# VH-VL binders against ABC transporter G family member 3 (ABCG3): the designs that were tried, part 19

Target 1, 243 residues: ABC transporter G family member 3 (ABCG3), of Arabidopsis thaliana (Mouse-ear cress) (q9zuu9r114to356)
Amino acid sequence: IAWKDLTVTMKGKRKYSDKVVKSSNGYAFPGTMTVIMGPAKSGKSTLLRALAGRLPPSAKMYGEVFVNGSKSHMPYGSYGFVERETQLIGSLTVREFLYYSALLQLPGFLFQKRSVVEDAIQAMSLSDYANKLIGGHCYMKGLRSGERRRVSIARELVMRPHILFIDEPLYHLDSVSALLMMVTLKKLASMGCTLVFTIYQSSTEVFGLFDRICLLSNGNTLFFGETLACLQHFSNAGFPCPI
Key: E = the ipSAE of ESMFold2; O = the ipSAE of OpenDDE; V2 = 0.75 times the mean of E and O plus 0.25 times the DockQ between their complexes.

## First folded at step 9 (VH-VL; framework fv_tiragolumab)

Design t43 (from t31 with heavy chain E102L; at its last look DockQ between E and O 0.01; V2 from the best seeds 0.00; counts 0 for: pae E 5.0 > 2, placed apart)
Fold by OpenDDE, look of step 9:
Structure t43 (fold): chain C 243 residues (1-243), chain A 126 residues (1-126), chain B 113 residues (1-113)
Amino acid sequence: as target 1 above (243 residues)
Amino acid sequence: EVQLQQSGPGLVKPSQTLSLTCAISGDSVSSNSAAWNWIRQSPSRGLEWLGRTYYRSKWYNDYAVSVKGRITINPDTSKNQFSLQLNSVTPEDTAVFYCARLTYDFWSGYSYFDYWGQGTLVTVSS
Amino acid sequence: DIVMTQSPDSLAVSLGERATINCKSSQSVLYSSNNKNYLAWYQQKPGQPPNLLIYWASTLESGVPDRFSGSGSGTDFTLTISSLQAEDVAVYYCQQYYSSPLTFGPGTKVEIK
């Protein structure tokens, strides 16, 4: 995936300008992790949505998004998108929840659907939780936030997306859960899935797992490139790495 | 390399039970990336899928409607094989029976038969 | 159930000539999400089990000669042997794995003219 001179305008989002993303350029290679990093209201979620073709109707997008070198809308099922806040069915086990998703969305026979579910569980490191109730606010024995987030990602993974967009996968996660999430996602990327996700900030350990970084501030892209190059860029400029 | 070796009698009397075994080498009957199938072939019915057994956290069996109620496919993890039992056979069940591996890959999602047994002609005759 | 049909029932082709086999499914075996056709082609010689030639309608199995090719989408598919060889004499079957139960075509017998 690549984007060129991408500008997104949304009315009422900013006091002085409707531009939420300003002339952003970047790309993500297959089987890699690209992070869109920035503070609150930096435009990172908007950029992610723009890349995924999931901007609200009120938004206007300028520029171009390329998938495999062509201007095309990503067909349904070719990509996954995980919202920052996702609702899960607390009364179901992880396996049941994913299985229902597979039943509703996938073609084929039960063997295939069951296989996909098990693979998704394994891919998201949910094997130990497969038979546990997802739970929720009303469920005292429910999954922790980290597991819940991984379940949300697993749900999208059932569709075998080539590209997976994740809005703030580390949202409300502790340091240990965050690291586990990123290690899990890194493994997923190594299997050939392209990952593009947003984060506010990360630890040094987590940061080192990224292949590329798009740093946003107030809609402006401050940096785009390899993670190591980012560190060098800011170091040379006399600024500490925004990690 | 994966190999499937079939064994069992080639002659069964009407109303009796047809029993065949398929021994697996080069793969596991409990593989997460495969299902183990029985298929039969006859001039009248062509190639017909009968059923499968596979392991995904637990054992599952899928059977064709045409033989449902008469068919049982059982895995044997100790011997790394799986068997076919077809009850109450009639002359219409006469066919060459094949065991076959149905391969699976998560990302590609393919489900086709990549390895087959040598086949066993089973004749139902009095 | 998805019903598979093939045409012709038998085909006699001269050595070195092109052989074309058609397969039709009663419903589409194309999955819109991944744009893949859940169709396979098998070659079966006398006394042997079917041997996989093509999957995803057009992808050759490893070791299969490149004179074999598959094409088509949705409900209509074609297996082509660009230059028929003596060893290609066999019955060819199409098979769908889009939905249960798995179903095969009736087969097309390819002979040398």
Scores: ipSAE 0.700, ipTM 0.846, lowest interface PAE 0.7, mean pLDDT 92
Fold by ESMFold2, look of step 9:
Structure t43 (fold): chain C 243 residues (1-243), chain A 126 residues (1-126), chain B 113 residues (1-113)
Amino acid sequence: as target 1 above (243 residues)
Amino acid sequence: EVQLQQSGPGLVKPSQTLSLTCAISGDSVSSNSAAWNWIRQSPSRGLEWLGRTYYRSKWYNDYAVSVKGRITINPDTSKNQFSLQLNSVTPEDTAVFYCARLTYDFWSGYSYFDYWGQGTLVTVSS
Amino acid sequence: DIVMTQSPDSLAVSLGERATINCKSSQSVLYSSNNKNYLAWYQQKPGQPPNLLIYWASTLESGVPDRFSGSGSGTDFTLTISSLQAEDVAVYYCQQYYSSPLTFGPGTKVEIK
């Protein structure tokens, strides 16, 4: 996936368009993790949604988005998009939830849907939790936030997306859960899934796992490049990494 | 090189159980990148998929509706083989039986049959 | 169940000439998510098991001569032998792997005219 001169404006209720993303450029290689970093109001979620073709009706996109060199919208099911907050069904086990998701989303055969579910469980490191109830916020024996987040991503994996967009995969996760999430996502990328996700804040340990970084501030791209180049660029300029 | 070697009797009396075995070399019956199938071929029905066994965290079976209730396909990990049992056979079950490997990958799912056994003609007659 | 049909039932072609076999499925076997047609072609000679020629409708299996080609999408598919050789005399089957149960076409017998 690549983008060139990507600008997103939002229609206000009264009179003018506010530019939320301002002439952004970047790309993500197949099988890599590309992160969009920035503080609140930097435009990172808007950029993510623009790349995925998931902008709200109140937004306009200008510029170009390319998938494998083609100017095209991605077909339904060719990509996954994981919202920051995903509603799960607490009365189901992890396996049941994913199985019913597969029944609704995939054409054809029951046999493949079972294999799809088992692969998603393994890919998201959920094997030990597969037969446990998802539970709710107040459920004493329900899943913790890290496990729930991995279930929400596994639901999107049911469609076998080659490109997966994730809005804040580390949101509300403790440092151990966040590291496990990123290791899990890096393994998923190594299997051939292209990952593009947003992150507000990154620890130094998690930062080292990213392949490419797009730094945003107030809609502007401050840096785009490989993780090591990001460290070198800011070190050479005499500033600490702005993340 | 993956090779499938079939064995079993070629003559079975009506109402008895047909039993065939497929030995695997070059791959494992518990491979998570494959499923292990039985297919039969007769002049009246052509090629007909009967069912499969495969391992994905646990063992699964899928059987064709036409033979469900009569068919069992079992893996044997210690011998690296899988078997076909077809109960209550009739002369209509006379066919050449093949075992075959079906490939699987994360992105495409189960696909095509890339390796076939040599075939076993099973005749059902008294 | 997805029903597979083939035409013609039998085909006689002179050596070195083109042979064309058609296959139709009762439902689309194209998965829009990955844009792949879940369709394979097999060759079967007398006394032998079927032998894989083509998968994903158009991808040639390794070791298969390049005179074989596959085309089509959705519900309509063709197998083409650009220059028929003596060893190509066989029965050819299409097979869908889009949904269970897996189903095969009735076969097309190719002979030398």
Scores: ipSAE 0.244, ipTM 0.669, lowest interface PAE 4.5, mean pLDDT 80
ESMFold2 (binder alone), look of step 9: mean pLDDT 92; pTM 0.942
ESMFold2, look of step 11: ipSAE 0.125; ipTM 0.617
ESMFold2 (binder alone), look of step 11: mean pLDDT 92; pTM 0.937
OpenDDE, look of step 11: ipSAE 0.140; ipTM 0.664

Design t44 (from t31 with heavy chain G109D; at its last look DockQ between E and O 0.02; V2 from the best seeds 0.00; counts 0 for: pae E 6.8 > 2, placed apart)
Fold by ESMFold2, look of step 9:
Structure t44 (fold): chain C 243 residues (1-243), chain A 126 residues (1-126), chain B 113 residues (1-113)
Amino acid sequence: as target 1 above (243 residues)
Amino acid sequence: EVQLQQSGPGLVKPSQTLSLTCAISGDSVSSNSAAWNWIRQSPSRGLEWLGRTYYRSKWYNDYAVSVKGRITINPDTSKNQFSLQLNSVTPEDTAVFYCARETYDFWSDYSYFDYWGQGTLVTVSS
Amino acid sequence: DIVMTQSPDSLAVSLGERATINCKSSQSVLYSSNNKNYLAWYQQKPGQPPNLLIYWASTLESGVPDRFSGSGSGTDFTLTISSLQAEDVAVYYCQQYYSSPLTFGPGTKVEIK
């Protein structure tokens, strides 16, 4: 996937039209992790949605998005999109939730896709939790937030996307759970899944796992390039890494 | 280097059970990155996929409709091999049987075969 | 079932000349989500098992000479040997792995004139 001169505007209050993303350029290589980083209101979620073709009706996109050399929007089923907050069914086990998600969304699942649930469970390191209830408000001893987040990602893996967009995979995770999530996602990328996701903040250890970084502030792209080049870029300017 | 070595009898009487074994070296029968297949070849049917076994958190089997109900493919993790049993054989089952390693692709249910056994001619006649 | 057909049934080609083998599937084997064709080619020499030559329709397996190439998409596929060598005398099979049951073409025998 690549984007060129990508600008997104939103209808502002009092009829103002505000630019949320301003002339962003970038790309993601197959099987790599590309991260969109920035503080709140930086436009990172809007950029992610623009790349995935998931902008709300109040938003207008200018510029181009290319997928494997095509300017066409990605069709449903060719990619996964994991929202920041996703609804899980707490009365189901992890395996049941993924199984019914596959059955409802994948034509021919019973004959062609029998391993897809088990592969998603393994890919997201959920093997020990597969037969446990997801849980929720009224369900005691269910999954913790880290496991629930991995289940939400695994649900999208059931559709077997080659490109996976994740809005804030580290949302509300402690530092240990966040590191585990990133290690898991790095392994998923190495298996051939192209990952593009947003991150508010990361530790130095997590930062080192990213292949390519898009830094946003106030809609502006401050840096786009390889993770190592990001460190060199800010060191050459005499500033510490912005993470 | 992955190698598949087949063994089993070359002559089977009609209505009996054909039994073949494929020993694996250089990989594991329980590998998450492979599936283990049986394929037969005859002049009348050409190359015909029969079925597979593979491990993904648990064991799975897939069998071709043409032999479903007669075929069983079993892994043996302690010996690192897998077997074919085909019940109630007829002379139409006469063929060269191959075991083969199927490569893994997370995004698809099926893949191509990168390593093959040497082949075993099995003749079904009285 | 996806039926695979090949043409010609046999082919005689002079050393150093091009050999072209066609394979046609009864249904598309192109998966739109990844834009890949689920098609492989195998070479089988007398007395030997099939050997993988090409997968994903056009990707050469490691160790396969570059005189072999694959092309095509959807339902129509071609295996080309740009300059036939004596060791290329064999039967060539296409195989789809798009859906179950996995099916093979009937084979094309390549001989030297």
Scores: ipSAE 0.057, ipTM 0.616, lowest interface PAE 6.8, mean pLDDT 80
Fold by OpenDDE, look of step 9:
Structure t44 (fold): chain C 243 residues (1-243), chain A 126 residues (1-126), chain B 113 residues (1-113)
Amino acid sequence: as target 1 above (243 residues)
Amino acid sequence: EVQLQQSGPGLVKPSQTLSLTCAISGDSVSSNSAAWNWIRQSPSRGLEWLGRTYYRSKWYNDYAVSVKGRITINPDTSKNQFSLQLNSVTPEDTAVFYCARETYDFWSDYSYFDYWGQGTLVTVSS
Amino acid sequence: DIVMTQSPDSLAVSLGERATINCKSSQSVLYSSNNKNYLAWYQQKPGQPPNLLIYWASTLESGVPDRFSGSGSGTDFTLTISSLQAEDVAVYYCQQYYSSPLTFGPGTKVEIK
């Protein structure tokens, strides 16, 4: 995926300008992790949505998004999108929840649905939780936030997408859960899935797992490139990162 | 009422291609609630599932590994039928061949063979 | 592949008596997500294709006499004819549709004693 001079405008979101993303350029290679980083209201979620073709109707997008070198829309099933906040069904086990997702989305028979469900469970390191109730809200015995987030991602994996967009996968996760998430996602990427996701901030350990970084501030892209190049860029500017 | 009517030669020479056709009445070959299967039966191998074809916004085929590479199941929407082609046959392929409808429900996720063709004995002999 | 076995190979039962056929799968055909057993039973008479009797291990197909019943779960299943009738003389097959390839049992021949 690649984007060129991408500008997104949304009415009423900013006091002085309707531009939420300003002339952003970047790309993500297959089987890699590209992170969009920035503070609150930096436009990172908007950029992610723009890339995924999931902008709200009130938004206007300028520029170009390329998938596999073409301007065509991503076909159904080719990409997944995970929202920052996702609703899970607490009364279902992880396996049941994923099965129902597969049941609704896949045209195949049981053995095919079962296969993708088990693959998703394994891919998101949920094997030990496969038969556990998701829980939440009214259910006291449920999955932790990190596990819940991985279930949300697993739901999208039942379609075996080539590209996965994730809005803030580390949201409300502790340091251990965050690291586990990133290691899991890194493995997913190594299996050929292209990952593009947003984060507010990361630890040094997590930061080292990224292949490319897009830094946003107030809609402006401050940096885009390889992770190592980013570190060098800021180091040269007098802001060494303790890696 | 659903009916399946089979047709095709009952004798095939070794190394040639076995070809059978199953005509459907009372249902559509492109039905979203069905799959169309071929099954054979012999004294030595019993009942053996060979493969199926079905339509879910596009056409899909599933084949048994035992015949994979030699088998082709093709739907014909214009004639509301589906066919079986089995290449490079040997005497071991001698059997009664059945076409069958596999009922499917996407929500309940069950499938079973509820309607069968009359069967066609195909003998592979020189 | 899931291997299906049946016992006995043949069964002779007097008219009006109970006939019991057993079927075993090499692995469980119970899916935990929906708690369903992916097992069917068929009746085949000479010169005819198999006729569906039971699916989901215990659900009777429409039009099938209620003297037929299916039971079991996981790997062990049973087809029961509560009162054998003359028209029930046939070969009975179990079949799993849990995994590909779909596989059938070797069949059990039911005769009148």
Scores: ipSAE 0.751, ipTM 0.878, lowest interface PAE 0.8, mean pLDDT 93
ESMFold2 (binder alone), look of step 9: mean pLDDT 94; pTM 0.958

## First folded at step 11 (VH-VL; framework fv_tiragolumab)

Design t50 (from t43 with heavy chain Y110T; at its last look DockQ between E and O 0.54; V2 from the best seeds 0.00; counts 0 for: pae E 8.6 > 2)
Fold by OpenDDE, look of step 11:
Structure t50 (fold): chain C 243 residues (1-243), chain A 126 residues (1-126), chain B 113 residues (1-113)
Amino acid sequence: as target 1 above (243 residues)
Amino acid sequence: EVQLQQSGPGLVKPSQTLSLTCAISGDSVSSNSAAWNWIRQSPSRGLEWLGRTYYRSKWYNDYAVSVKGRITINPDTSKNQFSLQLNSVTPEDTAVFYCARLTYDFWSGTSYFDYWGQGTLVTVSS
Amino acid sequence: DIVMTQSPDSLAVSLGERATINCKSSQSVLYSSNNKNYLAWYQQKPGQPPNLLIYWASTLESGVPDRFSGSGSGTDFTLTISSLQAEDVAVYYCQQYYSSPLTFGPGTKVEIK
C-alpha cells in the first residue's frame, strides 16, 4: 500500500484548521509493520481510516492511495480494520465468537471455517483462552484488555486479510501486554500479513519491532521511513527523537 | 513425501458393513493443516465425496448427506491412520473407494486434495 | 448442493493440438472478498486416483506441465491443454470446494484422434 499527498479535511474537527491530515506520503511493504505514531489529535487515526477507505461521510480526502500499484478502493474482505473500541459478545467463548464470525462471513464447508478459526486463535496467541468466556468489560468476569484486543484482531483474521489496519492496538495495555501484542503482530507480519496501525507512544523495546514509522503532529508528517532512520534523522538534526 | 495406503476387503455382502483403512505416512492424522477424506467413484454416480475427519484442538467429522446415518470415519492416532465404516450396504454402494488428504493453508485459503490412496474396489454382492 | 457439469463428455484431439474442456457450476464459486474461485481440476488415468492439476481455477499445482492452464470465473471455467501429449490421455474432472458438500463434475474423457 502507498499513499501520495494525502490530505483529509473534516469540518468542525479542528479549531484552527479543517485539515486533519496534511499532504501525507508513505508506503507499507507486504509482510511488514508500519506504525503511524503521534500524540492525541495528531491525525493518526484519520490517516489510518483514509488508507483503509473508512473515512466518515463528513470527511473529504485528497491525494491518492495505491494498493499493489493500482489506484483503487480496497473491497470489503481484502483488508481488515480493527477499531480502537470494538464490541465483543461477552456471552460467548473466544472460539464461539470467532466461529460465529466465520459462519457469517466465509464461504466454504465447515472444515474450512473451523480451521480458519483455530488458525486465528493460534495466530493471536489465544489458545489458552479459546474456551473462556469473553465476558464484559470487567476484568474479574472476563478476558483482560490485552486478550480482548487480540480477540478483536483475531476476528478480522478470519477473513485472511492481506492488509490489516489496527487503530491503537496498545490502548490501555500494560508494558508486558503491549510487548506481547507487538511480538504477536510481528509474527503475523512475518507470515505475510501487512500491518498498519496507530500508536500514541511506545517503549524502546516495542519501537524496535517496527519496520517503518510515520510520525504525525498536528496533521503534519514529521518523518516517514525506517525505524532506525528515524532515530538517525533527529539525531543528525540535533534533536531528540519525539518518540 | 506423503503417502496413503489403503487396506480392507473388496467384497461385502448386502446389509453388512463395509470397512476400509487408510494408513498415513509423511504426515500426521492429527495435523492441523489437513483433513482426511473418503471419496468413492462409480460409473453411475461418478466421484462422490463421503466425509472427512480432522483435528482442530478436538476431533471433527463431516459426512455427506447421501450416506449420513450409515457412515463413520474414525481416526487412530496410535497407528496414524483413519478408517471408513459404511453400514447396511447395498449393490448401489459398489465403487472404488479412495482415501485422500485435503490440505489447508490459513493465509492462502487453499483447500484441495493433494494426496490420494491407491483406491480399493469394493463390490457389494450376495 | 452445487451441481457441476462438464462439456464435452469426450474429446478426441490430435497430438500437438489444443484440447479445451468446459466446466460449469450451478452457482458461482467466486468469493467476492478475496476474488478467488474455489475450483480445482484433476486428471485421472485408468487404475489411478485423481491427480490435482489446478486449484483456484488457474493456479497450477507444482510439477504440472505448463501446457495445462485453467481459466474462467464465477460459474464458467475452462481447462486447456495447449499441445496434447500422449501421456495426457485421461479423464479430467472439475471440482468445487466453495461449499459443502464437495462436488465433482462428471468428467471429460480426452483421447488421441
Scores: ipSAE 0.024, ipTM 0.576, lowest interface PAE 5.1, mean pLDDT 90
Fold by ESMFold2, look of step 11:
Structure t50 (fold): chain C 243 residues (1-243), chain A 126 residues (1-126), chain B 113 residues (1-113)
Amino acid sequence: as target 1 above (243 residues)
Amino acid sequence: EVQLQQSGPGLVKPSQTLSLTCAISGDSVSSNSAAWNWIRQSPSRGLEWLGRTYYRSKWYNDYAVSVKGRITINPDTSKNQFSLQLNSVTPEDTAVFYCARLTYDFWSGTSYFDYWGQGTLVTVSS
Amino acid sequence: DIVMTQSPDSLAVSLGERATINCKSSQSVLYSSNNKNYLAWYQQKPGQPPNLLIYWASTLESGVPDRFSGSGSGTDFTLTISSLQAEDVAVYYCQQYYSSPLTFGPGTKVEIK
């Protein structure tokens, strides 16, 4: 099943303030990258969680979320969600970590788990790191933040989700690592994964890789549409795109 | 167009080793998108999957429990083929043996058997 | 192991009439994360290897006539030939590819009545 026509309107508090998403509308097409962009406290992570059905008990959602044209609950295992900070096990190699994640979460047999793990490694451009230790917590040597981020995403790919929600995939990455991450995510989308993720800000070359953009400010959607339309929309208004 | 061509003897004595090969054209035995299987068919057991070999950064094998310990499937990248060795055969191993390809999809993992070899009748008899 | 069963063992159908073959698996072959049934149907004529007809339970392989259709989900599956032709006389097998070992049904022989 593919997810299509994701539209969210929600109210987070009795008064509209930070972390309140205000009448947001949007959608993600299969196999595309849809980016929720905005500064801190713009509501982007709240919107992402609302779309994934991951809101905390203290939050209220108003409006509708559509899956494949109907209002329905996404079944377990049909989507992945990558938190901003994902716990990795530094004493394992990348391959071992992904394999044990598959063992704990997949219902399949051991042999298919190996194939799924290798697919995730290739999808996230981790082939050169597959037999290296994740490390990083103590005196162990470890992966850089870019590789660690790709490992956390690859872990969710083991479940083979139709749609993947990622909270801040570029967080604390330098510009070269950020570009590599986005190229990697673009390739993943081209393989048939529908991506929805949040970013704080982007460089010009990273911006060009997005398929659709949802711009948020103080809970308000300033723009939703294709990347080119975003640039043209703000240029027509006499302002550069607020990226 | 992928084609699988089988070769090997059709008569094997009990307790000996059955050896068959499957030559591949139109694809590579080391393809990351395929797995190479052996399947047998007999009147008493019908179609029975025996095992497979495939390459994902390294070579892997999966064998059916019914023949585990007796079966070996080996790829040969230089000849672009793969082989079946079945040890200690008995008359119950008499069957038509097929090699077959299945493809892997990123999201589903495994697929179905899309290309089959022509089949080789192997009779185990003294 | 997932055990596959088929019914009937054999059936005779008049030319141009509908033939229906059932397949049942001992465990569900539906994988919830992709919502796909890991079930295929093969046709085998005498002296030939099996030929793929249907995969993912209901998707026709290219070149297969549209008189063939597959339906069902989970554990219960059906192959239907809407208007039997003379060339459809064969043995039909269902096969699961959800888990290792890959297993086949015992086959259903289709004959002209």
Scores: ipSAE 0.030, ipTM 0.572, lowest interface PAE 8.6, mean pLDDT 77
ESMFold2 (binder alone), look of step 11: mean pLDDT 92; pTM 0.928

